# Ledger of designs, part 226: miniprotein binders against q6w4x9r395to579

Target 1, 185 residues: q6w4x9r395to579
Amino acid sequence: GHCSLEGGSFVTTFDARPYRFHGTCTYILLQSPQLPEDGALMAVYDKSGVSHSETSLVAVVYLSRQDKIVISQDEVVTNNGEAKWLPYKTRNITVFRQTSTHLQMATSFGLELVVQLRPIFQAYVTVGPQFRGQTRGLCGNFNGDTTDDFTTSMGIAEGTASLFVDSWRAGNCPAALERETDPCS
Short names: E, the ipSAE of ESMFold2; O, the ipSAE of OpenDDE; V2, 0.75 times the mean of E and O plus 0.25 times the DockQ between their complexes.

## First folded at step 19 (miniprotein)

Design ei4 (at its last look DockQ between E and O 0.71; V2 from the best seeds 0.70)
Fold by ESMFold2, look of step 19:
Structure ei4 (fold): chain B 185 residues (1-185), chain A 82 residues (1-82)
Amino acid sequence: as target 1 above (185 residues)
Amino acid sequence: STTRLRIEFRDISEEQAKKVEEIIRFEAEKSGVDVEFEYHDGRLTVEAEGSPYAIEWFLYIVKLRLWWEMDGVEIYVIKVES
């Protein structure tokens, strides 16, 4: 399964449902029992322009009982707050420079993350088939049905991306603004 | 069809307890979980009640946010009743 976070704050879920949102928060991108040590992948968005509603991806975080790996747009990689030289390896995670503009986090548990650092900070998430039907977060539920990909943290299918996205906040943050920056909706 | 959860935090300062309470209040409101707090002598006790699904997510996201946002705070699950 493939989930992407691309420029303009666009997201495409594991079930290929596209949406756009703007908010300043940390969000649960992917949570699954397939991730060891109660792990989750999170996405950090921050204000990126002059408009009060424009935001962009600034970091991707893998967090568990054991790891707190941050890959930020300033090209710094940390684990538990300590900067790391690449390639960086734990027992089940390896972070390395794939190209001059791309970093890769490879794992033994079926998660792969590719981060494009330049020209625009973007992220691409790949999960193995064992994740089918067992994911939660901004990347959707991976159940083959796009009509319920906007399922909130309370298990409720919503009709708007804004309500769905706001439910996945991992921080005391203001609600996202979708309506003012989505002229095609 | 409801779950009652009791958790506690031990040996935490009043400042740490206030920060934990703010995290828990936010997540409880978002999850539709009712919470009550008692802090005394370095121990914060939280009683939470909600649907089984809401309590599962509530407990998970509280743990995750504590790992992300705080140091030196451990959560103890004392009791889960359905």
Scores: ipSAE 0.729, ipTM 0.871, lowest interface PAE 0.9, mean pLDDT 87
Fold by OpenDDE base, look of step 19:
Structure ei4 (fold): chain B 185 residues (1-185), chain A 82 residues (1-82)
Amino acid sequence: as target 1 above (185 residues)
Amino acid sequence: STTRLRIEFRDISEEQAKKVEEIIRFEAEKSGVDVEFEYHDGRLTVEAEGSPYAIEWFLYIVKLRLWWEMDGVEIYVIKVES
């Protein structure tokens, strides 16, 4: 499964459903029992301009009971808040520079993350087949059905992205006043 | 189907309890989980009720957030009833 966060506010789920949202919070991208130690992948969005629609991805966070890895444009920060030199390696996670503009987080448990740092901060999530039907978050449920990708944390399938996205906020931040826009429109 | 969950926080200050409550209320609202709180003499008790799916996620995210946001606070799951 491939999930992408591109163009500042565009998301394509594991099931290849594209959608757009504007928020300034941290959101659960991927949670799955296949991730060890209650792991979850999160996306941090922030305001990039003066208007409500000017939001962008600013960081990706992997969080578990053992690890906290924050990948931003300028640094990789770990559990204790220290910026680490790359490559950074834990028991089952390695973060390294893939190219001059790309970082990669490789894992032993079937999760891969590629982060484009410049010119636009973008992220690409890949999960193995063992994750099928076992994922939650903005990247969807990876079950081959796009119609239920907008399943909220309550287990309710929404027709629009707004309530879906808000349900996956990972912090006490205000709900985004979003209007769903079709990336293809 | 409805699941009831009782969790406790022990040896927690009133200030900590307030912060925990804020986190839990936020997650409960998002999850469609009904919650009730009782704080007494260093113990915070939370009663939660919702669908099995909602409770499962609620418990997960609360544990994860508390683990990282509330250092030294431990959550005890003392009752799960479906």
Scores: ipSAE 0.658, ipTM 0.859, lowest interface PAE 0.8, mean pLDDT 93
ESMFold2 (binder alone), look of step 19: mean pLDDT 89; pTM 0.892

Design ei5 (at its last look DockQ between E and O 0.91; V2 from the best seeds 0.73)
Fold by ESMFold2, look of step 19:
Structure ei5 (fold): chain B 185 residues (1-185), chain A 82 residues (1-82)
Amino acid sequence: as target 1 above (185 residues)
Amino acid sequence: STTRLRIEFRDISEEQAKKVEEIIRFEAEKSGVDVEFEYHDGRLTVEARGSPYAIEWFLYIVRLRLWWEMDGIEIYVIKVES
């Protein structure tokens, strides 16, 4: 399954449902029992400096009981609060420079992350078939049905991205500001 | 049905306890979980009540946020009953 974070504010779920949002926060992108040590993939959004309400993806974080790996445009890799030289390898995770503009995090547990650093910070999440029907977060539930991909952290299917995104906040922060149909957003 | 959860944080300062309480209040409100706090002698005890699903998510997201936002904070799950 494939989930993408593109163009600063656009998301396409594992079930190919596209949406857009704006919000200054860290969000749960993917949580699953298939990730070891209660792991999660998170996405960090911040103001883009283009307008007061516009935000863009600025970092992707893999976090578990044992790992804290932060990938941002301004830093190559941060693990457990420290900047690291690449390639970076643990027993289960390898982070390396795929190209001059792309980094890759490969894992032994079926998660792969590719981050485009330039010209725009973008992220591409790939999960193996063992994740089918077992994911939660901004990437959706990976059950083959786009109609329930906007399922909140409380298991409620919403009709708009805003309430869905708001439920996946991992921080004391304001609600998402996105309007799905606004051509100016 | 209703699940009751008791969790405990040990050897934390009053300042750390206030930050933990801020995280827990936010996540409790989001998850529809009712919480009560007691801080005494470096120990913060939290009593939480909600649906089984809400309690499972609440505990998960609180732990994740503590790993993300704070250092050296460990949750001890004392009691889970439904």
Scores: ipSAE 0.757, ipTM 0.884, lowest interface PAE 0.8, mean pLDDT 86
Fold by OpenDDE base, look of step 19:
Structure ei5 (fold): chain B 185 residues (1-185), chain A 82 residues (1-82)
Amino acid sequence: as target 1 above (185 residues)
Amino acid sequence: STTRLRIEFRDISEEQAKKVEEIIRFEAEKSGVDVEFEYHDGRLTVEARGSPYAIEWFLYIVRLRLWWEMDGIEIYVIKVES
């Protein structure tokens, strides 16, 4: 399964459903029992301009009971809030520079993350087949059905992205805004 | 079916307790979980009630958020009854 966060406000789920939203919060991208130690992958969005529609991805966070890894445009921060030199390695996670503009987080449990740092901060999430039907969050449920990708944290299928996205907020943030925009435009 | 959850925070200041309460109330509302709070002498007790699914998610997201927003705080699960 491949999930992408592109263009600052575009998301494509594991089931290849594209949608757009504007929010300035931290959202759960991926939560699954397949992630060890209650792990979750999160995305941090912030305001990038004056308009409410000017939002962008500013960081990706992996959080578990054992690890806290924050990948931002300028640094990789771990549990103690210190920036780390790359490559950074824990028991089952490695963060390293893939290219001059891309970082990669590799894991032993079937999660891969590629982060494009420049010119636009973008993220690409890949999960193994063992995650099928067992994922939750903005990346969807990875069950091959695009029609139920907007399932909320409480297991309710929503028809709009805004309510879906808001359900996956990991903070007390304002509601997200939805725009009818072609991701390819 | 209704599940009852009791969690505690120990050696927590009143200021910290207020922050925890704000986070928990927000997540409780989102999850359809009823919560009650009691703070006394450095201990915050939270009683939560809801469906088994709601309580499970509530506990998970609360743990996640508190870990993220209030690093180092310990959560004690005292009781889970279904």
Scores: ipSAE 0.588, ipTM 0.829, lowest interface PAE 0.9, mean pLDDT 92
ESMFold2 (binder alone), look of step 19: mean pLDDT 84; pTM 0.835

Design ei6 (at its last look DockQ between E and O 0.85; V2 from the best seeds 0.68)
Fold by OpenDDE base, look of step 19:
Structure ei6 (fold): chain B 185 residues (1-185), chain A 82 residues (1-82)
Amino acid sequence: as target 1 above (185 residues)
Amino acid sequence: STTRLRIEFRDISEEQAKKVEEIIRFEAEKSGVDVEFEYHDGRLTVEAEGTPYAIEWFLYIVRLRLWWEMDGIEIYVIKVES
């Protein structure tokens, strides 16, 4: 399964459903029992301009009982809040520079993350087949059905991205805004 | 079916307790979980009630958020009844 966060406000789920939202919060991208130690992948969005529609991805966070990894445009921060030199390696996670503009987080449990730093901060999430039907969050449920990708944290299927996205907030943030825009435009 | 959950925070200040309460109330509302709070002399006790699914998610997201927003705080699960 491949999930992408592109263009600052565009998301494509594991089931290849595209949608757009504007929010300034931290959202759960991926939660699954397949992630060890209650792990979750999160995305941090912030305001990038004056208008409410000017939002962008500013960081990706992997958080578990054992690890805290924050990948931002300028640094990689770990549990103690200190920036780390790359490659950074834990028991089952490695963060390293893939290219001059891309970082990669590789894991032993079937999660891969590629982060494009420049010119636009973008993220690409890949999960193994063992995650099929067992994922939750903005990346969807990876069950091959795009019609139920907007399932909330409480297991309710929503028809709009706004309510879906808001359900996956990891903070007390304002509601996300939905725009009827073609993600391919 | 309903599940009842009791969690505690120990050796926390009143200020910390207020922050925890705000986070928990927010998540409880989102999850459809009823919560009650009691703070006394450095201990915050939280009683939560909801469906088994809601309680499970509630506990998970609370753990996640508290870990993220209030690093180092310990959560004690005292009782779970279904």
Scores: ipSAE 0.603, ipTM 0.836, lowest interface PAE 0.9, mean pLDDT 93
Fold by ESMFold2, look of step 19:
Structure ei6 (fold): chain B 185 residues (1-185), chain A 82 residues (1-82)
Amino acid sequence: as target 1 above (185 residues)
Amino acid sequence: STTRLRIEFRDISEEQAKKVEEIIRFEAEKSGVDVEFEYHDGRLTVEAEGTPYAIEWFLYIVRLRLWWEMDGIEIYVIKVES
């Protein structure tokens, strides 16, 4: 299955459902029991222009009980807050430079992440078939049905991307409705 | 039907406890979990109550956020079934 995070805050789920959102928070991109040590992939979004509503991806984070790997738009890779030279390897994760503009995180547990650093910071997530029906987050549930890809963290299928995205916040951040009532945010 | 969960943090400062409380209150509201806090002598105790589904998600996301946002916090989970 393939999920993408592209410029302009566009997302395409594992079931090929496209959507766009405007938020400034850390979000759960992918959570699954197939990820070891309670792992999750997170996406960090921030303001990207002069308009309050322009937001873009600024970092991707793999977090588990053992690792806190951050790949950010400043092209620095850290684990547990320490900068790492590439290629960087743990027991089950390898991060390496594919090209001058792309980094890859490969794993032994069926997750692959490719990050485009330039010209626009973008991310591409690939998961193996063992993840079918066992994912949650912004990348959807990977069950072959696009009508329930907007399933919230409480298991409720929503019709709008904003409610779905807000439920996956992993930070004390305003909801989309509050941003509309606060033109400075 | 409800599940009750007790979480304990030991040897933490008042400043650390305030940060932990902020994370837990946010996630509790988002998950529909009721929480109560007690801080005394370096120990923060959290009593949480909600549906089994909400409590499991709540515990997961709280642990995730604490691992992401803080260092040096030891978490002791004492589950109290109801």
Scores: ipSAE 0.632, ipTM 0.829, lowest interface PAE 1.3, mean pLDDT 86
ESMFold2 (binder alone), look of step 19: mean pLDDT 83; pTM 0.818

Design ei7 (at its last look DockQ between E and O 0.90; V2 from the best seeds 0.71)
Fold by OpenDDE base, look of step 19:
Structure ei7 (fold): chain B 185 residues (1-185), chain A 82 residues (1-82)
Amino acid sequence: as target 1 above (185 residues)
Amino acid sequence: STTRLRIEFRDISEEQAKKVEEIIRFEAEKAGVDVEFEYHDGRLTVEARGSPYAIEWFLYIVRLRLWWEMDGVEIYVIKVES
């Protein structure tokens, strides 16, 4: 399964459903029992301009009971809040520079993350087949059905992205704005 | 079916307790969980009630957010009863 966060406000789920939103919060991208130690992958969005529609991805966070890894444009921060030199390796996670503009987080449990730092901060999430039907969050449920990708944290399938996205907020943030735009346009 | 969850925070300041309460209330509302708070002398006790699914998610997200947003705050699950 491949999930992408592109263009500052575009998301494509594991089931290849595209949608767009504008929010300035931290959102759960991926939560699954397949992630060890209650792990979750999160995305941090912030304002990139004065307009409410000017939002962008500013960081990706992997958080578990054992690990806290924050990947931003300028640094990789771990549990102690300190920037780390790359490659950074824990028990089952490795963060390293893939290219001059891309970082990669590799894991032993079937999660891969590629982060494009420049010119636009973008993220690409890949999960193994063992995650099929067992994922939750903005990246969807990875069950091959795009019609139920907008399932909220309470297990309710929504028809629009707004309530879906808001349900996955990991902070006391304002509601996200939905725009019906074609991500491919 | 209704599940009751009792969690406790120890050695927590009043200021920290207020922040925890804000986080918990927000997540409780989202999850459809009823919560009650009691703070006394550095101890915050939270009682939560809801469906098994809601309580499970509530506990998870609260743990996650506290870990993310508040350093040095530890959560203790005192009782879970269905």
Scores: ipSAE 0.610, ipTM 0.836, lowest interface PAE 0.9, mean pLDDT 92
Fold by ESMFold2, look of step 19:
Structure ei7 (fold): chain B 185 residues (1-185), chain A 82 residues (1-82)
Amino acid sequence: as target 1 above (185 residues)
Amino acid sequence: STTRLRIEFRDISEEQAKKVEEIIRFEAEKAGVDVEFEYHDGRLTVEARGSPYAIEWFLYIVRLRLWWEMDGVEIYVIKVES
């Protein structure tokens, strides 16, 4: 399954459901019992500077009982806040520079993350078939049905991206805005 | 149905307890979970009530946020009653 986080705050779920949102928060991108040690993949969004309401992806975080890996445009930071040189390896995870503009996080548990650093910070998540029907978060539930991909953290299928995205916040932050506004236009 | 969850944090300062309470209140509000706090002598006890699904998610996201946002704070699940 493939999930993407692309410029303009566009998301495409594992079931190919596209949506857009604008919010400044950390969100649960993917949670699954297939991730060891209660792991989750999180996405950090912040204001893009294009307009007051527009946001963009600024970091992707893998977090579990054992691992804290933060990938941002300028660094990879681990558990104690120390920047790391690439390649960075644990027993289950390798982060390395795939190209001059792309980083890859490869894992032994069926998760792969590719991050485009430039010109725009974007992320591409790939999971193996063992994840089918066993995911939660912004990437959807991977059950082959796009009509319930907007399932909230409470298990409620919503009709709007904003309510769905709000439920996956992992931080004390304001609700997401669905539409872009420009106070000067 | 309603699930009742009791969790504890041990040997934490009043400052740490306030930060834990802020995280828990926010996640409880999002999940529709009712919470009550009791802090005494370095122990924070939290009683939480909600649907089984809401309690499961609440506990997961609270643990995850503690790993993300705080150092040296351990959560102990004391009991779960349905």
Scores: ipSAE 0.691, ipTM 0.855, lowest interface PAE 1.0, mean pLDDT 86
ESMFold2 (binder alone), look of step 19: mean pLDDT 89; pTM 0.888

Design ei8 (at its last look DockQ between E and O 0.89; V2 from the best seeds 0.72)
Fold by ESMFold2, look of step 19:
Structure ei8 (fold): chain B 185 residues (1-185), chain A 82 residues (1-82)
Amino acid sequence: as target 1 above (185 residues)
Amino acid sequence: STTRLRIEFRDISEEQAKKVEEIIRFEAEKAGVDVEFEYHDGRLTVEAEGSPYAIEWFLYIVKLRLWWEMDGVEIYVIKVES
């Protein structure tokens, strides 16, 4: 399954459901029992500097009892606050420079993350088939049914992105923009 | 059905306790979980009550946010009753 986080705060779920939101927060992108040590993948969004209220992805975080790996827009990779030289390797995780503009985090537990650093910070999440029906977060539930991909942290399927996105906040931050807006508005 | 959860934080300062309370109040409100706090002698005790699903998510997201946002704070799960 594939989930993408692209410019303009566009997201496409594991079940290929696209949506957009505007918010300045850290969000649960993917949580699953398939991730060791209560792990989760998180996405950090911040203002993008456009004259309107647009936001964009600024970091992707893998967090568990053992790991706090941050891949940020400034191209620095940290683990538990320490900057790391690439390639960076733990027992289960390797982070390396895939190309001059892309980083990859590869894992032994079926998660792969590819981060485009330039010209726009974007992220592409791939999970193996063992994750089917076992995911929660902004990337959806990976059950083959797009109609319930907007399932909130309380297990409620919503028809709109805003309530869904708000439920996945991992921070004391304001709610996401409640209505889709034209990027130029 | 209703689940009751007691968790503790030990050897934390009053400043740390305030930050923990801010996180817990926010996540409790989102999950529809009722919470009560007591802080004394470096120990913060939290009593939480809600549906089994809400308590499970509440505990998970609180742990995750503490790992992300704070250093030197450990959660002790004391009791879970349904």
Scores: ipSAE 0.715, ipTM 0.874, lowest interface PAE 1.0, mean pLDDT 87
Fold by OpenDDE base, look of step 19:
Structure ei8 (fold): chain B 185 residues (1-185), chain A 82 residues (1-82)
Amino acid sequence: as target 1 above (185 residues)
Amino acid sequence: STTRLRIEFRDISEEQAKKVEEIIRFEAEKAGVDVEFEYHDGRLTVEAEGSPYAIEWFLYIVKLRLWWEMDGVEIYVIKVES
C-alpha cells in the first residue's frame, strides 16, 4: 500500500483515494497492530500563509513506546529532543538520506517512509501486504475499497473528508477544512 | 455492550492533572466515552464508560497523546470491566 502526502494539503490513501484538507494539527496517518509497541505514524501540519487554506505538511512523526522520530525539513529529532546525524539507527528503524532532497525511514516491520524535503515537504508511506485491512488513519484502511476510506477513529464512515480528518487529530486543535479537489489540479 | 475503564495518574501535580483532564476530555468526546474525574492529593482518577471499541481506542489515543504531550506522566490502568 502506498499513501502520499503531497502539495501541502493533498492526501492519497493506501486505496488510492485522493482528498484534500486544510488543518493545523497533528494527525494520525497510520495506526496498525502491525506496528510494534503501539506505533503510529503521524503528520504535522501548520499554517503556511495568511489564509486558513494555506496549510502545509511540516513534519512526519513516528511514535511508539520505544521510539519517537520527528522528521522535519531541517532536522531529525528523536526521543530526547536531540537532532541526530544521519544515518540514525534504532533496533528496527533506520533513517538515512536517500538523495540530496529525500530522506528515508526504513523499518524491519514493513513500514517505509520517504520524505521529500525540498522544494515542497512531502511524504510517501509504504506498507507491506501484512497491513492489508489492518490500517487506520488518514491513509485509510488498505482494504481495496475506496468508499470506506473515510472511516473515522470510531469506525464511522464519513462522506466528506472534514469529519474523517478531524477524527484522527492527535491533539487539541482547530477543526480541519475539507475541499474535494483533484490533487493533480 | 458497555465497558468501564478506571485509570489513575499518580504523583501528578494539579497543573498536570488539569492538562491531562483536557486531553482526556477531548478524546473522550471524540470517542463517545463518558468520563468522570477525581483529583485528590496528587492522584488523578478517571472513570470512563463506553462501548468496547470506544474504550479501546480511547485508551490507546490517551496513552499516545500523554506520551507525546505530557512527559513524565504515567498512566495506570486499574480496572477494566465489560
Scores: ipSAE 0.608, ipTM 0.839, lowest interface PAE 1.0, mean pLDDT 93
ESMFold2 (binder alone), look of step 19: mean pLDDT 89; pTM 0.892

Design ei9 (at its last fold request DockQ between E and O 0.92; V2 from the best seeds 0.84)
Fold by ESMFold2, fold request of step 20:
Order: structure tokens, then sequence, then C-alpha cells
Structure ei9 (fold): chain B 185 residues (1-185), chain A 82 residues (1-82)
């Protein structure tokens, strides 16, 4: 399954449901019992333009009992607040420079993250089949049905992205503004 | 009101306890969980009540946020009753 976080605060879920939101917060992107040590992947969004409604991805965070890996738009990778040179390895995670413009986090537990650093900071999440039906967060529930991908943290399927995104906030921050997807051109 | 949860934080300052309470209040409101706090001698006790699903998510997200946002706090699950 594939989930993407692209410029303009666009998200495409594991079930290929596209949506857009605007908010300044840290969000649960992917949570699953398949991630070891109660792990989660989080996405950090911040203001990116002159308008308060213009937000973009600024970091992706893998957090568990063992790791706090931050990959940020300034091309710095940290673990537990300390900057790391690449390639960076733990027991079950390797972060390395895939190309001049892309970093990759590969894992032994079926999660792969590719981060595009330039020209726009974007993230691409891939999970193995063991994750099917066992994910929660902004990337959806990976159950093959796009109509319930907006399932909130309380297990309620919403018809709008705003309520769904708000439920996945991982910080004391304002609610996101809802907006339907628009053509990129 | 079908699940009651008691959790505890030990050896934390009054300032740390206030920050933990702020996180917990926010997540309790989002999850439909009722909470009460008591802080005494470095120990913060939290009584939480809600549906089984709400309590499970509440506990997970509180722990995750504290790992992300704070140093030096550990959550201890004392009691879970349905």
Amino acid sequence: as target 1 above (185 residues)
Amino acid sequence: STTRLRIEFRDISEEQAKKVEEVIRFEAEKSGVDVEFEYHDGRLTVEAEGSPYAIEWFLYIVRLRLWWEMDGVEIYVIKVES
C-alpha cells in the first residue's frame, strides 16, 4: 500500500483517496500494531506562505519507545534530537540518501519511507500487505474502500476531511481548514 | 461509562504535572473521556472513564505525545476495570 504527502498539503491514502487540508500541527500519519514498540509515523505541517491557510509538510517523524527519528525539510536527520550522518542504522531501521534529491528510510517491519527533499519537500509511505486493515491516521485504514478512509481516531467515518484530520492531531493546536481537492494546474 | 482507567506519573515536578495535565485534557476532550487529577508529593494520579475504545486510544495517544513532547515522564497503568 502507498500513501503520499505532496506539495500544497495534498494527501493520497493507502486506498487512493485524495484530499487536501490546511493546518499547523503534528498529525498521526500512520499508526499500526505492525509497527514495533508502539510506533507511529507522524507528519509535521507548518505555515509555508503569507496566508495563515497556506501550510506544507516540514518534517516526517518516526516515533516509538526506542526511536525518535526526525527527517526535516532542512535535510537534517536526527534521532532523539541529535543530528546524524547518513547512512544511519539502528537494529531494524536504516536511513540513507537514495539520490541527490531523495532520502529513504527502510525497515525490517514492512514500512518504507521515501522523502523528496527538492524541489518540494514531499513524503511517500509504503507498507507491506501485513498492514492491510490495520492502519490508522492520515493515510487511512487500508481496507480497500475509499468511502471510509476518513475514519476518525474514534472510529467514526466522516464525510469531510476536516473532522477526520482534526481527530488525528498530536498536539494542542488549532483545527485544520477543510478544502476539497483541486486540480494542480 | 463502562471502562475506568487509573494511571500514574511518579517523581515529576508540579511544573511537569501541569504540562502532562494539559496534554491529557486535550486528548480526553477529543476522545470523549472524563478525567480527574490529583497531584501530591511528585505523584500525579489520573482517573479516566469512557468507552473501551476511547480509553484504548486515549492511553495510546497520551503516551505517544508525552514521548514526543516531554522528557523524564513515565506513565504507569495502575488499574483498568470494565
Scores: ipSAE 0.758, ipTM 0.881, lowest interface PAE 0.8, mean pLDDT 87
Fold by OpenDDE base, fold request of step 20:
Structure ei9 (fold): chain B 185 residues (1-185), chain A 82 residues (1-82)
Amino acid sequence: as target 1 above (185 residues)
Amino acid sequence: STTRLRIEFRDISEEQAKKVEEVIRFEAEKSGVDVEFEYHDGRLTVEAEGSPYAIEWFLYIVRLRLWWEMDGVEIYVIKVES
């Protein structure tokens, strides 16, 4: 399954459903029992301009009971809040520079993250087949059915992205604006 | 069915307790969980009630957020009743 966060406000789920939202919050991208130690992948969005529609991804966070990894445009920060030199290695996670513009987080448990630093901060999430039907968050549920990708944190399938996105807020923030559009537009 | 959860925060200041309450209230509202708070002498007690699914997610997301936003705050699960 491949999930992408592109163009500042576009998301394509694991089931290849595209949508758009504008929010300035931290969101659960991926939560799954397949992630060890109650792990979750989160996305941090912030304002990139004056208007409410000017929002952008500013960081990707992997958080578990044992790991705290923050990938931003300028640095990689770990548990102690200090920037780390790459490659950074833990017992089952490695963060390294893939290219001059891309960072990669590789794991031993079937999660891969590629972060494009420039020109636009974007993220690409890949999960193994063991994650099928066992994911939730903004990246969807990875069950091959696009019609139920907008399943909220309470397990309710929504027809539009608005309530879906808001349900995955991991911060005290206002509701996001949503617009179902092709992220490649 | 309804699940009742009691959690505690120990050795927490009143200021920290207020921050915890803000996080919990937000997530409780979002999850349809009813919550009650009691702070006394450095201990914050939270009573939560909701569906089993809601309580499970509630506890998870609260732990996640508190670790993310308030590193060092430990949650003690005192009671879970279904």
Scores: ipSAE 0.857, ipTM 0.941, lowest interface PAE 0.5, mean pLDDT 94
ESMFold2, look of step 19: ipSAE 0.729; ipTM 0.877
ESMFold2 (binder alone), look of step 19: mean pLDDT 84; pTM 0.830
OpenDDE base, look of step 19: ipSAE 0.694; ipTM 0.872
ESMFold2, fold request of step 20: ipSAE 0.729, 0.747; ipTM 0.873, 0.882
ESMFold2 (binder alone), fold request of step 20: mean pLDDT 87, 83, 88; pTM 0.868, 0.824, 0.872
OpenDDE base, fold request of step 20: ipSAE 0.856, 0.855; ipTM 0.941, 0.941

